# VHH binders against Phenylalanine--tRNA ligase, chloroplastic/mitochondrial: the designs that were tried, part 8

Target 1, 376 residues: Phenylalanine--tRNA ligase, chloroplastic/mitochondrial, of Arabidopsis thaliana (Mouse-ear cress) (q94k73)
Amino acid sequence: AVDIGGVAIARNDVVREDDPTNNVPDSIFSKLGMQLHRRDKHPIGILKNAIYDYFDSNYSNKFEKFEDLSPIVTTKQNFDDVLVPADHVSRSLNDTYYVDSQTVLRCHTSAHQAELLRKGHSRFLVTGDVYRRDSIDSTHYPVFHQMEGFCVFSPEDWNGSGKDSTLYAAEDLKKCLEGLARHLFGSVEMRWVDTYFPFTNPSFELEIYFKEDWLEVLGCGVTEQVILKQSGLENNVAWAFGLGLERLAMVLFDIPDIRFFWSSDERFTSQFGKGELGVKFKPYSKYPPCYKDISFWISDLFTENNFCEVVRGIAGDLVEEVKLIDQFTNKKKGLTSHCYRIVFRSMERSLTDEEVNDLQSKVRDEVQKKLNVELR

## First folded at step 18 (VHH)

Design t05 (from p02 with V50M)
Fold by OpenDDE, look of step 19:
Structure t05 (fold): chain B 376 residues (1-376), chain A 120 residues (1-120)
Amino acid sequence: as target 1 above (376 residues)
Amino acid sequence: QVQLVESGGALVQPGGSLRLSCAASGFTFSDYAMRWYRQAPGKEREWVAMISYSGGRTSYEDSVKGRFTISRDDARNTVYLQMNSLKPEDTAVYYCAARYIYGWETEDHWGQGTQVTVSS
């Protein structure tokens, strides 16, 4: 069992072998409770603390902080309350970890917005680990961390400003987040891009010019009024933002691979200290990769995410990347073949050929067993 | 495999019109927001227009407002960019992007682009 916020979570609370909807592997469960964002000497924790400092300093500690909320939430919290369409692909078993048909591992911190609003919280930051079934590469990991900010305004706040409520909220939001960007990155050029989120209108992305490229820092927007209405705040306006901590940390700390965040290697962990924002990661020995290709006729059970789950289940963090390199469709047979390249690379040691071959063999066996593909 | 194929790019005179198309395949088109970008020679890629799920919301870069219109046909898995009153400064490679939205997380799939040249 793991403890989160004083609540014990047992394995059978999350991994339910008797529920056909459950798709949470032990590898994911093992990540629960690690709470990297609450470690002061960890890059994620360092970044979180830096953001907290910004809000504390600029908003006189008016923002409540939630960092130990349970990642187990209802589908209503995770999807409906944030206006995700009922039939949207993100709701699929392919994209989301389901505990059961009505309960998931949160895929975003926005899953907590409605509840916190109903409880009477009007300004808050939610930070926590989120979960998503995804591909395998240097920037994708099934567990990562998000921070969400939320700020509610009352008519008294924008009355007399000469602005409508939406404009008032949007301007405050932009000012807040521009300040945050400067706090984290220093004096940087910034630009705003219009975008779309189902739970905000209007929606924006903040981009900064950093290292000769534009970097998306976060998404944000004015909260849809229907969300506020559902929380008894129909006369209010609010803004919200969400940012990925790993994404920012990779840039700020020059961390080249998202797997490092989960490393217990002292060569990595010793490089960071409390409050040391912007320390650049010093690479240690880069071990050689091993490439293995696997080809198979795909089945009805096959998805790339399902395949990645199989690979990750077997090889864990020894896999750097899984990439589709070829596909072929036999029109006569109505079958499609995929060829994937699996890149085996440890961050801690050199892998032997024997070890890699063994892992590959297990992947080959397991993919047939679990996904009913036919190897070529 | 996700595929986006842009078409419609051409050489046109200033003041002319052009309609770009982007045909999508390999994913549930209706579940994605669609966007147009452009990249002029020697410049960075810039956002031009966006359209939400079902087309209920649209937005444009200031320089193209009133001249460009983004639309989508979900039945045909296609997004369009109608470009009117074209200017030389609109010359660029235009890219279609399909955006997967998962909470605050987004992922873009890109086309190869189509060349638009506005010149006398």
Scores: ipSAE 0.886, ipTM 0.951, lowest interface PAE 0.5, mean pLDDT 95
Fold by ESMFold2, look of step 19:
Structure t05 (fold): chain B 376 residues (1-376), chain A 120 residues (1-120)
Amino acid sequence: as target 1 above (376 residues)
Amino acid sequence: QVQLVESGGALVQPGGSLRLSCAASGFTFSDYAMRWYRQAPGKEREWVAMISYSGGRTSYEDSVKGRFTISRDDARNTVYLQMNSLKPEDTAVYYCAARYIYGWETEDHWGQGTQVTVSS
């Protein structure tokens, strides 16, 4: 059982092996309650605290901070309240971890916006673990951490400005986030790029010039008015932003693989003992990769995410990457073959050929049985 | 898998017009925001235009506003870029991108690009 936000969560509340709408494996359940963002001597926690410091210094403690909200939310909270279309692919069992047909592991911290607005909160930061089914590589992991901010304005705020409400909110947002970027990255060149999120209009991304390229850092925008109307704030405007904490931490601390954030190895954890933002990670994991290919005729049950979940279930953090390297279609029989390369690499030691062969053998057996593929 | 194929790039004189097309397959087209980017020789790839899931929201980089129009035809799984009043500084390889959006996270799938050259 895990306690999050005063709620006790048992394994059988989340993992329901006999429910066809449940797709949460034990490996994902084991991450609930780890809350890396609440660890002051962990890169994710250090980054969260640095962002808190920025807001405290510039907003006189006006932003209420939530970092212990339950990741178990309704589909209404996770999708409908943030205006995701009813038939959008992100709602599929392929992309989202479902506890049951109406309950998911949140895919973003915005799942709490409507809840907090209805409780009367108008300026807040939400930080927490978020979940999505995904492929496997050095920058993607099915559990990561987000922080978002939300700020509501009243007519009194913009009436004296000579600006309409949307322009007022967008300008305040951009000033806020440029200040945050300077706080975190120092003197860097910045630019704004228009984008689209269902829950903001206009929507923006902040990019910084870093290592000879433009790096996307943040998503943000002016909150869609229907979201405010649903919470009784029809005469208000608001802005919101979202930060992927691992993505920022990888850049700020020079961490090369997202798997490091979950490491208990002292060679990683000891480097962050001062709790300071300016640390640059010194790599120690120079162990060679081992590549194994697997080919099979795909089935109706096959998806790449389903395959990656099988590989993760067997190899855990010993798998660094799963990549499709070839496809072949037998058009006369309507059969498609995929070939995947699995990169095995431990962050802590060299793997023996015997270990890798054992892992690969288990993968071959399990994908055939579980996904009804035919090995080639 | 996701596949995007741009076409319509050509050599054109300043002040001329071109229409770029990007044919999409391997995904549910209406679930993706569609975008155009461009990359001039020796420069980084830059965003040009965006169109939302429904087509009801469009946005443009400042230097192309009023000259370029993005549109989508979901029945044909195709996004277009109508480029009018072309200038030499519009010379670039133009790429279309399909953007998957999941919360604050995005993932782009890229086409191979089509060359647009604006010169006399």
Scores: ipSAE 0.790, ipTM 0.921, lowest interface PAE 0.8, mean pLDDT 91

## First folded at step 19 (VHH; from t04 with T28R)

Design u02
Fold by ESMFold2, fold request of step 20:
Structure u02 (fold): chain B 376 residues (1-376), chain A 120 residues (1-120)
Amino acid sequence: as target 1 above (376 residues)
Amino acid sequence: QVQLVESGGALVQPGGSLRLSCAASGFRFSDYAMRWYRQAPGKEREWVAVISYSGDRTSYEDSVKGRFTISRDDARNTVYLQMNSLKPEDTAVYYCAARYIYGWETEDHWGQGTQVTVSS
């Protein structure tokens, strides 16, 4: 019942309770279509538009912008096309939301690279909501937004440069991204760190010295030639970069908890009415937390992500953090016990003891039912 | 529980060699890129080397290129840093990191560090 890219997506296209290959809960389905990046007066949309402005102002051969592609993609698009090993843990039901055995909610915007290259696009930005199963704290949320850029070069671009194609692309990339970082953060110290991504070689990350610390801004690199070869671009070289919009927006706007991006509270949303960078979020209250501990003997069904999904499904954004605080193994019985501290804190009001006790009671009941743990 | 334990740090003479080890447990080692960082007294932590999942790709910070070699042994769940031609400027606490990569997103798990001192 949501429209993305001109396609209607119904609940049963993504949530299938009777299918053991499906792990998408209603709480995740409710996020489809919200597309925070398409809201001009929302920090995520403001940041996206600022990045668009940089590319529009600095590249006469304009980058095409894709911001409304469907988040429902194949495992081939999400993993194989970007060279994720066939047995990698990111492919597990523990880490990825599966619609069925071959269909996922995209975990990154690179799921669209092969499709866009096949359609003949060579310079583009992709922005969209991405999904991952994860822990719960102030910087982790199962839905967030990425932007990536992709730029293909032809031999005529580098042949006159005296550089091999890889060096040409890497230098162009670094110049581009240093300019972007200055556009977003102003005059800052920058450093490049080599890294590894399966889909780029060489791979880099850009760090800036900002607010007295080194901040990782983005990952990038020269696109693996296998990816270009598979798209019929054997004689080309390309670069790619990707960044998490929430991480950057939290720094740029002084937003202290990722849950705020999903808030409809006027005290949050009204602060961004100018639709531009430079606004610093002014906290209006930090309500008291309520701590509840839960201990249990774990089962074969137990993972921390499965537990966090149960907590999130019951408490939604009323849960601030789920933290393992103790672990004990009874070697004689071969049983392991975990103790988790759940921090309940509303961004909008103080919670009553009765409300928190009710939430905790539901968590205790549901974790036993779904994860076959034995409460202590 | 994820654990990374560095070892092999020692006092060595300039020009000497040293091999650091980092033993990993609590996760599937082959799913992670492994990295070495170092932190000299009064300085910020800096990246030193990285090795891919399979070990077929490595990269090094400029000042250690040609002197340091990162390697991994998945059968032992261990990453190594072979340090040759050591200089006093290499004096630091060396940290091992396991990096989970999921698209463009990364998350690091850190060891406690091992001290390397290069002096006469």
Scores: ipSAE 0.836, ipTM 0.942, lowest interface PAE 0.7, mean pLDDT 92
Fold by ESMFold2, fold request of step 20:
Structure u02 (fold): chain B 376 residues (1-376), chain A 120 residues (1-120)
Amino acid sequence: as target 1 above (376 residues)
Amino acid sequence: QVQLVESGGALVQPGGSLRLSCAASGFRFSDYAMRWYRQAPGKEREWVAVISYSGDRTSYEDSVKGRFTISRDDARNTVYLQMNSLKPEDTAVYYCAARYIYGWETEDHWGQGTQVTVSS
């Protein structure tokens, strides 16, 4: 059993091999409870605490902090409550880890918005591990961490301001987030870009010019009124923002590969002992990669996410990248062939040819069995 | 594989109009927000317009508001940019992008671009 959100959860509550509606592997279950954001001497925890410091100092500790909510949520919480269309591809088993037909591992911290609003919270930060089925490379991992903020306003907040409620909330949001960006990155050039999220209207992205490039810091916006109405807050307006902690931490700490966040290697973990921003990670890994190609005719069961799940299940963090390098369609037969390059590289040691060949052999066997592909 | 193919770029005189098209394939078009960007010579790529899944929400960069209109035709898997009252400053390569949105996380797929030149 593992302690998740203050409740002990058994493995068979999450991983159900005999249930076709379950797609949570043991490798993902093992991440439940690790909660990197709650580790004060870890880049993710350091970043979370730096964001907390900003809100504490600039909002008189009025933002309530939730960092231990269970990642096991309903499909209603994860999708319906945040206005994801009923037929959207993100609801598929291909994109989302399902415990059962009505229960998922949360894909974003916004799964908790309705719950917290019903409990009477009006200003809060939510930080937690989030899950999605994904490709494999140096910036993509099926588990990562989000922080999100939410702030509700009442009519007395915007009355007398000369602004309607939406404009008032949007301006407050932008001032808040410009301050946060300065807190994290210092004096930088900033720009706002309009965007679209189903659960906010208007929606924005904040970008900063940092290290000679425009970096997206966060997404945000004014909460869709239907969300507030569903929580009994029809006379209110709110803003929300969300950010991925790994992406920002990689920039702030100079961490070159998302796999490092999950490392227990002292050469990594010891560098963050101050528990403060300003540390630049000093790489210690120079281990060589090994490249292996695999080609097959794809089946109706095949997706790239399904393939990456097979590779992760066999190789874990020994796989650095899975990349489609060739695609061929035989139009006469209606068959499509894919060729993938798998990059094996340990962060801790050199791999032998024997080890890599064994991993590749297992991948070849498993992809045929699970995905019904025909090897070339 | 996801493919986006822009077309409709041309040389036009100031004050003229163009309609750009971006044909999409390899994904369910209605699952994606669609965006237009542009890149002028010697400048970084900049956002121009965005349209929601259903087309009921649009937004535009300030310098093109009132002149440009983004629209989508899900039956034809195509997004459009209607560009009116064109100015020399609108000269750029125009790119469409399909944005996958999953909570606060986004991933973009890009087209190859189409050249628009506004000059006498």
Scores: ipSAE 0.827, ipTM 0.940, lowest interface PAE 0.7, mean pLDDT 91
Fold by OpenDDE, look of step 19:
Structure u02 (fold): chain B 376 residues (1-376), chain A 120 residues (1-120)
Amino acid sequence: as target 1 above (376 residues)
Amino acid sequence: QVQLVESGGALVQPGGSLRLSCAASGFRFSDYAMRWYRQAPGKEREWVAVISYSGDRTSYEDSVKGRFTISRDDARNTVYLQMNSLKPEDTAVYYCAARYIYGWETEDHWGQGTQVTVSS
């Protein structure tokens, strides 16, 4: 059992083998409760604290902070309350970890907005681990961390400003987030791009020019009024933002692979200290990769995410990347073949050929068993 | 396989009109927000327009407001960019992007682009 916020979570609370809707593997459960964002000497914790410092200093400690909320939430919280369409693909078993048909591992920190608003919180930051079924590469991990910011305004706030409520909120939001960007990255050129989120209108992305490229820092927007109305805040306006901590940390700390965040290797962990934002990761031994290809005729059970789950289940963090390198369709047979390259590379040691061969063999067996593909 | 194919790019006179199309395949089209980008020679890629899942929400870059219109036809898995009152500064390769949105997380799929040239 793991403890989060004083609540004990047992394995059988999350991994339910008897529930056909459940798709949470042990590998994911093992990450539950690690709370990297609450470690002061960890890059994610360092970054979180830096963001906290910004809000504390610029907003007089007016933002409440939540960092130990349970990642187990209802589908209503995770999807409906943030206006995700009922039939949207993100709701699928392919994309989301389901505990049961009504309960999921949160895929974003926005899952907590509605509840916090209903409880009377008007300014808050929510930080926590989120979960998503995804591909395998240097920037994608099934568990990562997000921070949610939320700020509610009342008519008294924008009255007299000469601005309507939406414009008022949007300008405040942009000012806040531009300041945050400068706090984290220093003096950087910034630009705003209009985008779309189902739960904000208007919606924006902030980009900064950093290391000779434009980097998307975060998404944000003015909260849809219907969300506020549902929380008893019909006469209010609000803004919200969400940022991925790993994404930012990789840039700020020059961490080349997202797997490092989960490393217990002292060569990694010893490089960071409390409050040391911007320390650059010093690479230690880069061990050679081993490449293995696997080809199969795909089945109805096959998805890339399902395949990645199989690979991750077998090889864990020894896999650096899974990439589709070839595909073709035999029109006569009505079958499609995929060829994937699996890159085996440990961050901690050199892998032996025997070890990699064993892992590959297990992947080959498991993918046939679980996904009913035909190897070729 | 996710595929986006732009078409409709051409050489036009200033003040002319052009309609770009982007045909999507390999994913459920209605689950994605669609975006247009453009990249002029020697310049960085810039955002031009966005349309929501249902098409009920659109937004445009300031320089194209009132002149460009983004629309989508889900039955045809196609997004369009109607460009009116074209200017030489609109010359660029135009790219279509399909955006997957998972909370605050996003992923874009890109087309190969289509060349639009506005010249007298």
Scores: ipSAE 0.920, ipTM 0.967, lowest interface PAE 0.5, mean pLDDT 95

Design u02
Fold by ESMFold2, last read:
Structure u02 (fold): chain B 376 residues (1-376), chain A 120 residues (1-120)
Amino acid sequence: as target 1 above (376 residues)
Amino acid sequence: QVQLVESGGALVQPGGSLRLSCAASGFRFSDYAMRWYRQAPGKEREWVAVISYSGDRTSYEDSVKGRFTISRDDARNTVYLQMNSLKPEDTAVYYCAARYIYGWETEDHWGQGTQVTVSS
């Protein structure tokens, strides 16, 4: 059992083997409650605290902080409340971890916006673990951490400014986030890029020039008025922003692989004992990889995400990358085969040939069983 | 598998017009925001334009606003960039991208590009 937000969550609340709509494996359940963002001596927690410090120092009207909300949310909260189209592919079992047909592990912290607004909160930060089914490489992991900020304005705030409400909110947002970027990265060149999110209009990305490249820091925008109207705030305007904590922490701390954030190895954890930004991670090992290829004729059940879930379920953090390296169509039979390369590499030790062969053997057996592919 | 194929790049005189196309396959086109980028010789790839899922929202980089128009035809799984009043500084390889949006997270899939040259 795991305690989140004062609520005990048991395994069978999340993993339901007898429900065909449940796709949450034990490997994902094991991440609930780890809450890296609540660890003051962990890069994710350090970054969260630095962002909190910015808002505490620069806003006399305090932002309320929510860092212990349950990641178990409804499909309404996760999708409908943030204006995801009803038929959008992100709602599929392929992309999202479902507890049941109406309940998911949140894919973003915006799943909490509507309820917090209806409870009367108007200035808040939400930080938490978020979940998505995904590929496997050094920057993709099925669990990561987001922080989101939200700020509501009343007519009194923009009245007399000479700006309409949307322009007022957008300018306030940009000033806030430029200040945040300077707080985290120092004096850097910044640029704004227009973008699209269903739940904001206009929508922006903030990029900074850092270490000889443009780095995306965050997405943001003026909250869609439909969202405010649905919460009884039709005379208001708001802005929101969201950022992935791992992406920023990898840059700020020089962490080269997202798997390190989940390490309990003292050689990793001891480097962050000050609990402050400014530490650069010093790698203690570069263990050799082992490459194993697997080829099969694909089935109707096959997706790359399903394959990655099989590999992750067997090898956990011992898998560094799963990559499609060849695709072949047998015109005579009308069948398509895929060849994947699996890169096994521990962040903590060298793997033996016997260990890797055992993992690969289990992958070969399980992919046939679960995905109905024909090994080649 | 996701595929994006740009076409329509050419040599054109300053003040002229071109229409770029990007044909998409291997995904449900209506689930993706579509974007155009360009990369001039010796420069970083830069955003040019974006169009929403339904096509009801568009936005443009400042230097092309009023000259370029992004549009999409979901029946043909194709995004377009109409480029008018072309200038020598518009010379670049133009790339289309399909953007998957999942909360605040985004993932781009890229085409191979089409060369546009604006020269007298």
Scores: ipSAE 0.815, ipTM 0.939, lowest interface PAE 0.7, mean pLDDT 91
Fold by OpenDDE, fold request of step 20:
Structure u02 (fold): chain B 376 residues (1-376), chain A 120 residues (1-120)
Amino acid sequence: as target 1 above (376 residues)
Amino acid sequence: QVQLVESGGALVQPGGSLRLSCAASGFRFSDYAMRWYRQAPGKEREWVAVISYSGDRTSYEDSVKGRFTISRDDARNTVYLQMNSLKPEDTAVYYCAARYIYGWETEDHWGQGTQVTVSS
């Protein structure tokens, strides 16, 4: 059992083999409770603490902090409360880890905003691990960390400002986040880009010029009024933001592969200390990659995410990348063939040919078994 | 596989109009927000316009407000950019992007672009 926030979570609570809706593998369950964001000497924790410092200093500790909320949430919390359409693809078993038909592993920290609002919290930061079925590469991992910021305003806040409530909230939001960016990255050029989120209107992205490139730092916006209304705050306005901690940490700490965040290797972990924001990762031995190609006729059960789940299930963190390198459609047969290159590379040791061959063999067997593809 | 194909780019005179199209395939079109970008020679790619899932929300870069209109036809899996009162400064390769959104996380799929040239 894993303990999160004083609540014990048993394996059988999350991995339900008898439930056809359940798609949580043991590898994902094993990540529950690691709480990297709560480790002071871990890059994710260091970054989180730095953000906390900003809010504490600039807002006189007015923001409540939640960092140990359960990642098991309802579909209502995860989707409906943030105005995701009922039939949106993000709700699919392909994209989301389901515990059962009504319960998921949270795919974003915004899953908690409605409940916190209903409980009477008006300013808060939620930090936690989130879960998403995704591709395999140096920047994608099925478990990562997000921080949610939320701030509610009352009429008395914007009254007298000469601004309507939305403009007031938007300006406050931008000011807040520009300050945060400076706090983390120093003096950098910034720009705002309009975007779209279902749960904010208007919606924005903040970009900074860093290391000779524009970097998207976060998404944000003024919270849709219907969300506030549903929480009993119909006379209020609010802003929200969300940021991915790994994305920022990779840039700030110069970490080249997202898998490092989960490493227990002392060569990695010893490089970071409490409060040491921006320490640059020093690469140690880079072990050679092994490339294996796999080709198959796709089936109705095949999706790239499903395939990646198979690969991860077998090879774990020994896989660096899975990439589609060729696609062919046989018009006569009405079948489509995919060829994927699997890059096997460990961050900790050299892989033997035998080991890689065994893994590849297992992948070949498992993909046929689980996805009903025909190997070529 | 997500595919986006832009079309409609051409050489036009200042003050002219052009309508760009972006045909999408390989995904459920209505599940994606659509965006237009442009990249002028020697400049970075810049955002131009965005349209929501239902099309009820649109936003534009300041320099194109009042001149450009983004719209979508879900039945045809196509997003459009109507460009009026074109200026030489609008010369660029225009790109269509389909954005997958899950919470604060986003993923963009890009077209190959279409060349728009505004010149006398």
Scores: ipSAE 0.925, ipTM 0.969, lowest interface PAE 0.5, mean pLDDT 95
Fold by ESMFold2, look of step 19:
Structure u02 (fold): chain B 376 residues (1-376), chain A 120 residues (1-120)
Amino acid sequence: as target 1 above (376 residues)
Amino acid sequence: QVQLVESGGALVQPGGSLRLSCAASGFRFSDYAMRWYRQAPGKEREWVAVISYSGDRTSYEDSVKGRFTISRDDARNTVYLQMNSLKPEDTAVYYCAARYIYGWETEDHWGQGTQVTVSS
């Protein structure tokens, strides 16, 4: 049982092995309540606090901060309230962790927007752990942390500006976020790219030139008016932005693999004791990888995400990468074969051949059992 | 398998027009925003245009606004870029991208590109 926002959450509130509408494994439940963003001497918490400092300094503490909201939300909160189409693929059991048919682990902090607006909040930052079924490599992990900001304007704010409300909000947003990027990265070349999000119109991405490449910092835009109308704010305009804390922290702290954020190894955790930006992670060792291949004829139950969940459930953070290396379709028989390479590598120790063989054997057994594949 | 295949690139004189096509397969086309990028010799890839899931929202980089039009045909799983009033500065390899959106996170799938040359 864990406590989030004053609410106790037991395993059976989240993991329901006898329920076909539940796809949350124990490995994901074990991450609830860890809240890396609330640890002042952890890279994720340090980054969050640096962003808070920017808003506190530039907005006189006008932005209310929410960092302890429950990650268990309704499908309405996670999808409908942010205008995800009813039939969109992101709603699938393949992409999203479902507690039941109406309840998910949030995939973004925007699941709380409507709730907070309904409660009368108009300028706020939300930080929290978010959950997604995903592939396995050094930059993908099924749990990571987002921060988003939201700011509502009234007609008095843009009247007399010479701009319509949407232009006013977009320009205010861009000035705010350029300032944030300078706060975090210093004097850097920046560019704006138009994009599309269902919940903002217009939508933008901010990129900065950093470490000899263009880095996407955040997504943002002017909140869709339908969202404001549904919250009783039809005469207002708002902007929103969101960013992934791990991706930025990996760049700012020179952390090479997203798995490090979850390490309790003192060789990692001791490096961030000052609680400030500017620290560069010093790797302590590079342990050898072991590559193992697995081939099978896939079934209608097979997806790559389902396979990655099996591998992750067996190997945990001992798996560094799962990559499709070969694919063959026998069109006469209607059968498709996949070959995956699994890279086993611990960030904390060398793995023995015996341990890797045991992991691979368990993966072979479990994938056949759970995914109805035929091993080759 | 996600596949994007661009076509329609050609050599054209300044002031001319071209229409690029990008045929998509291996995913539900209607679930993806579609984008065009371009990369001129010796330069970094730059965004050109984007179109929403339904096609009701489009946006363009400033230098092409009013000259280029993005559109999509979901029945043919194809996105188009109509390029009018072409300039030598439009010379580039043009790339199609299908964008998966999941909250604030995005992931792009890229085509291999088609060459557009505007010679003056």
Scores: ipSAE 0.827, ipTM 0.940, lowest interface PAE 0.7, mean pLDDT 92

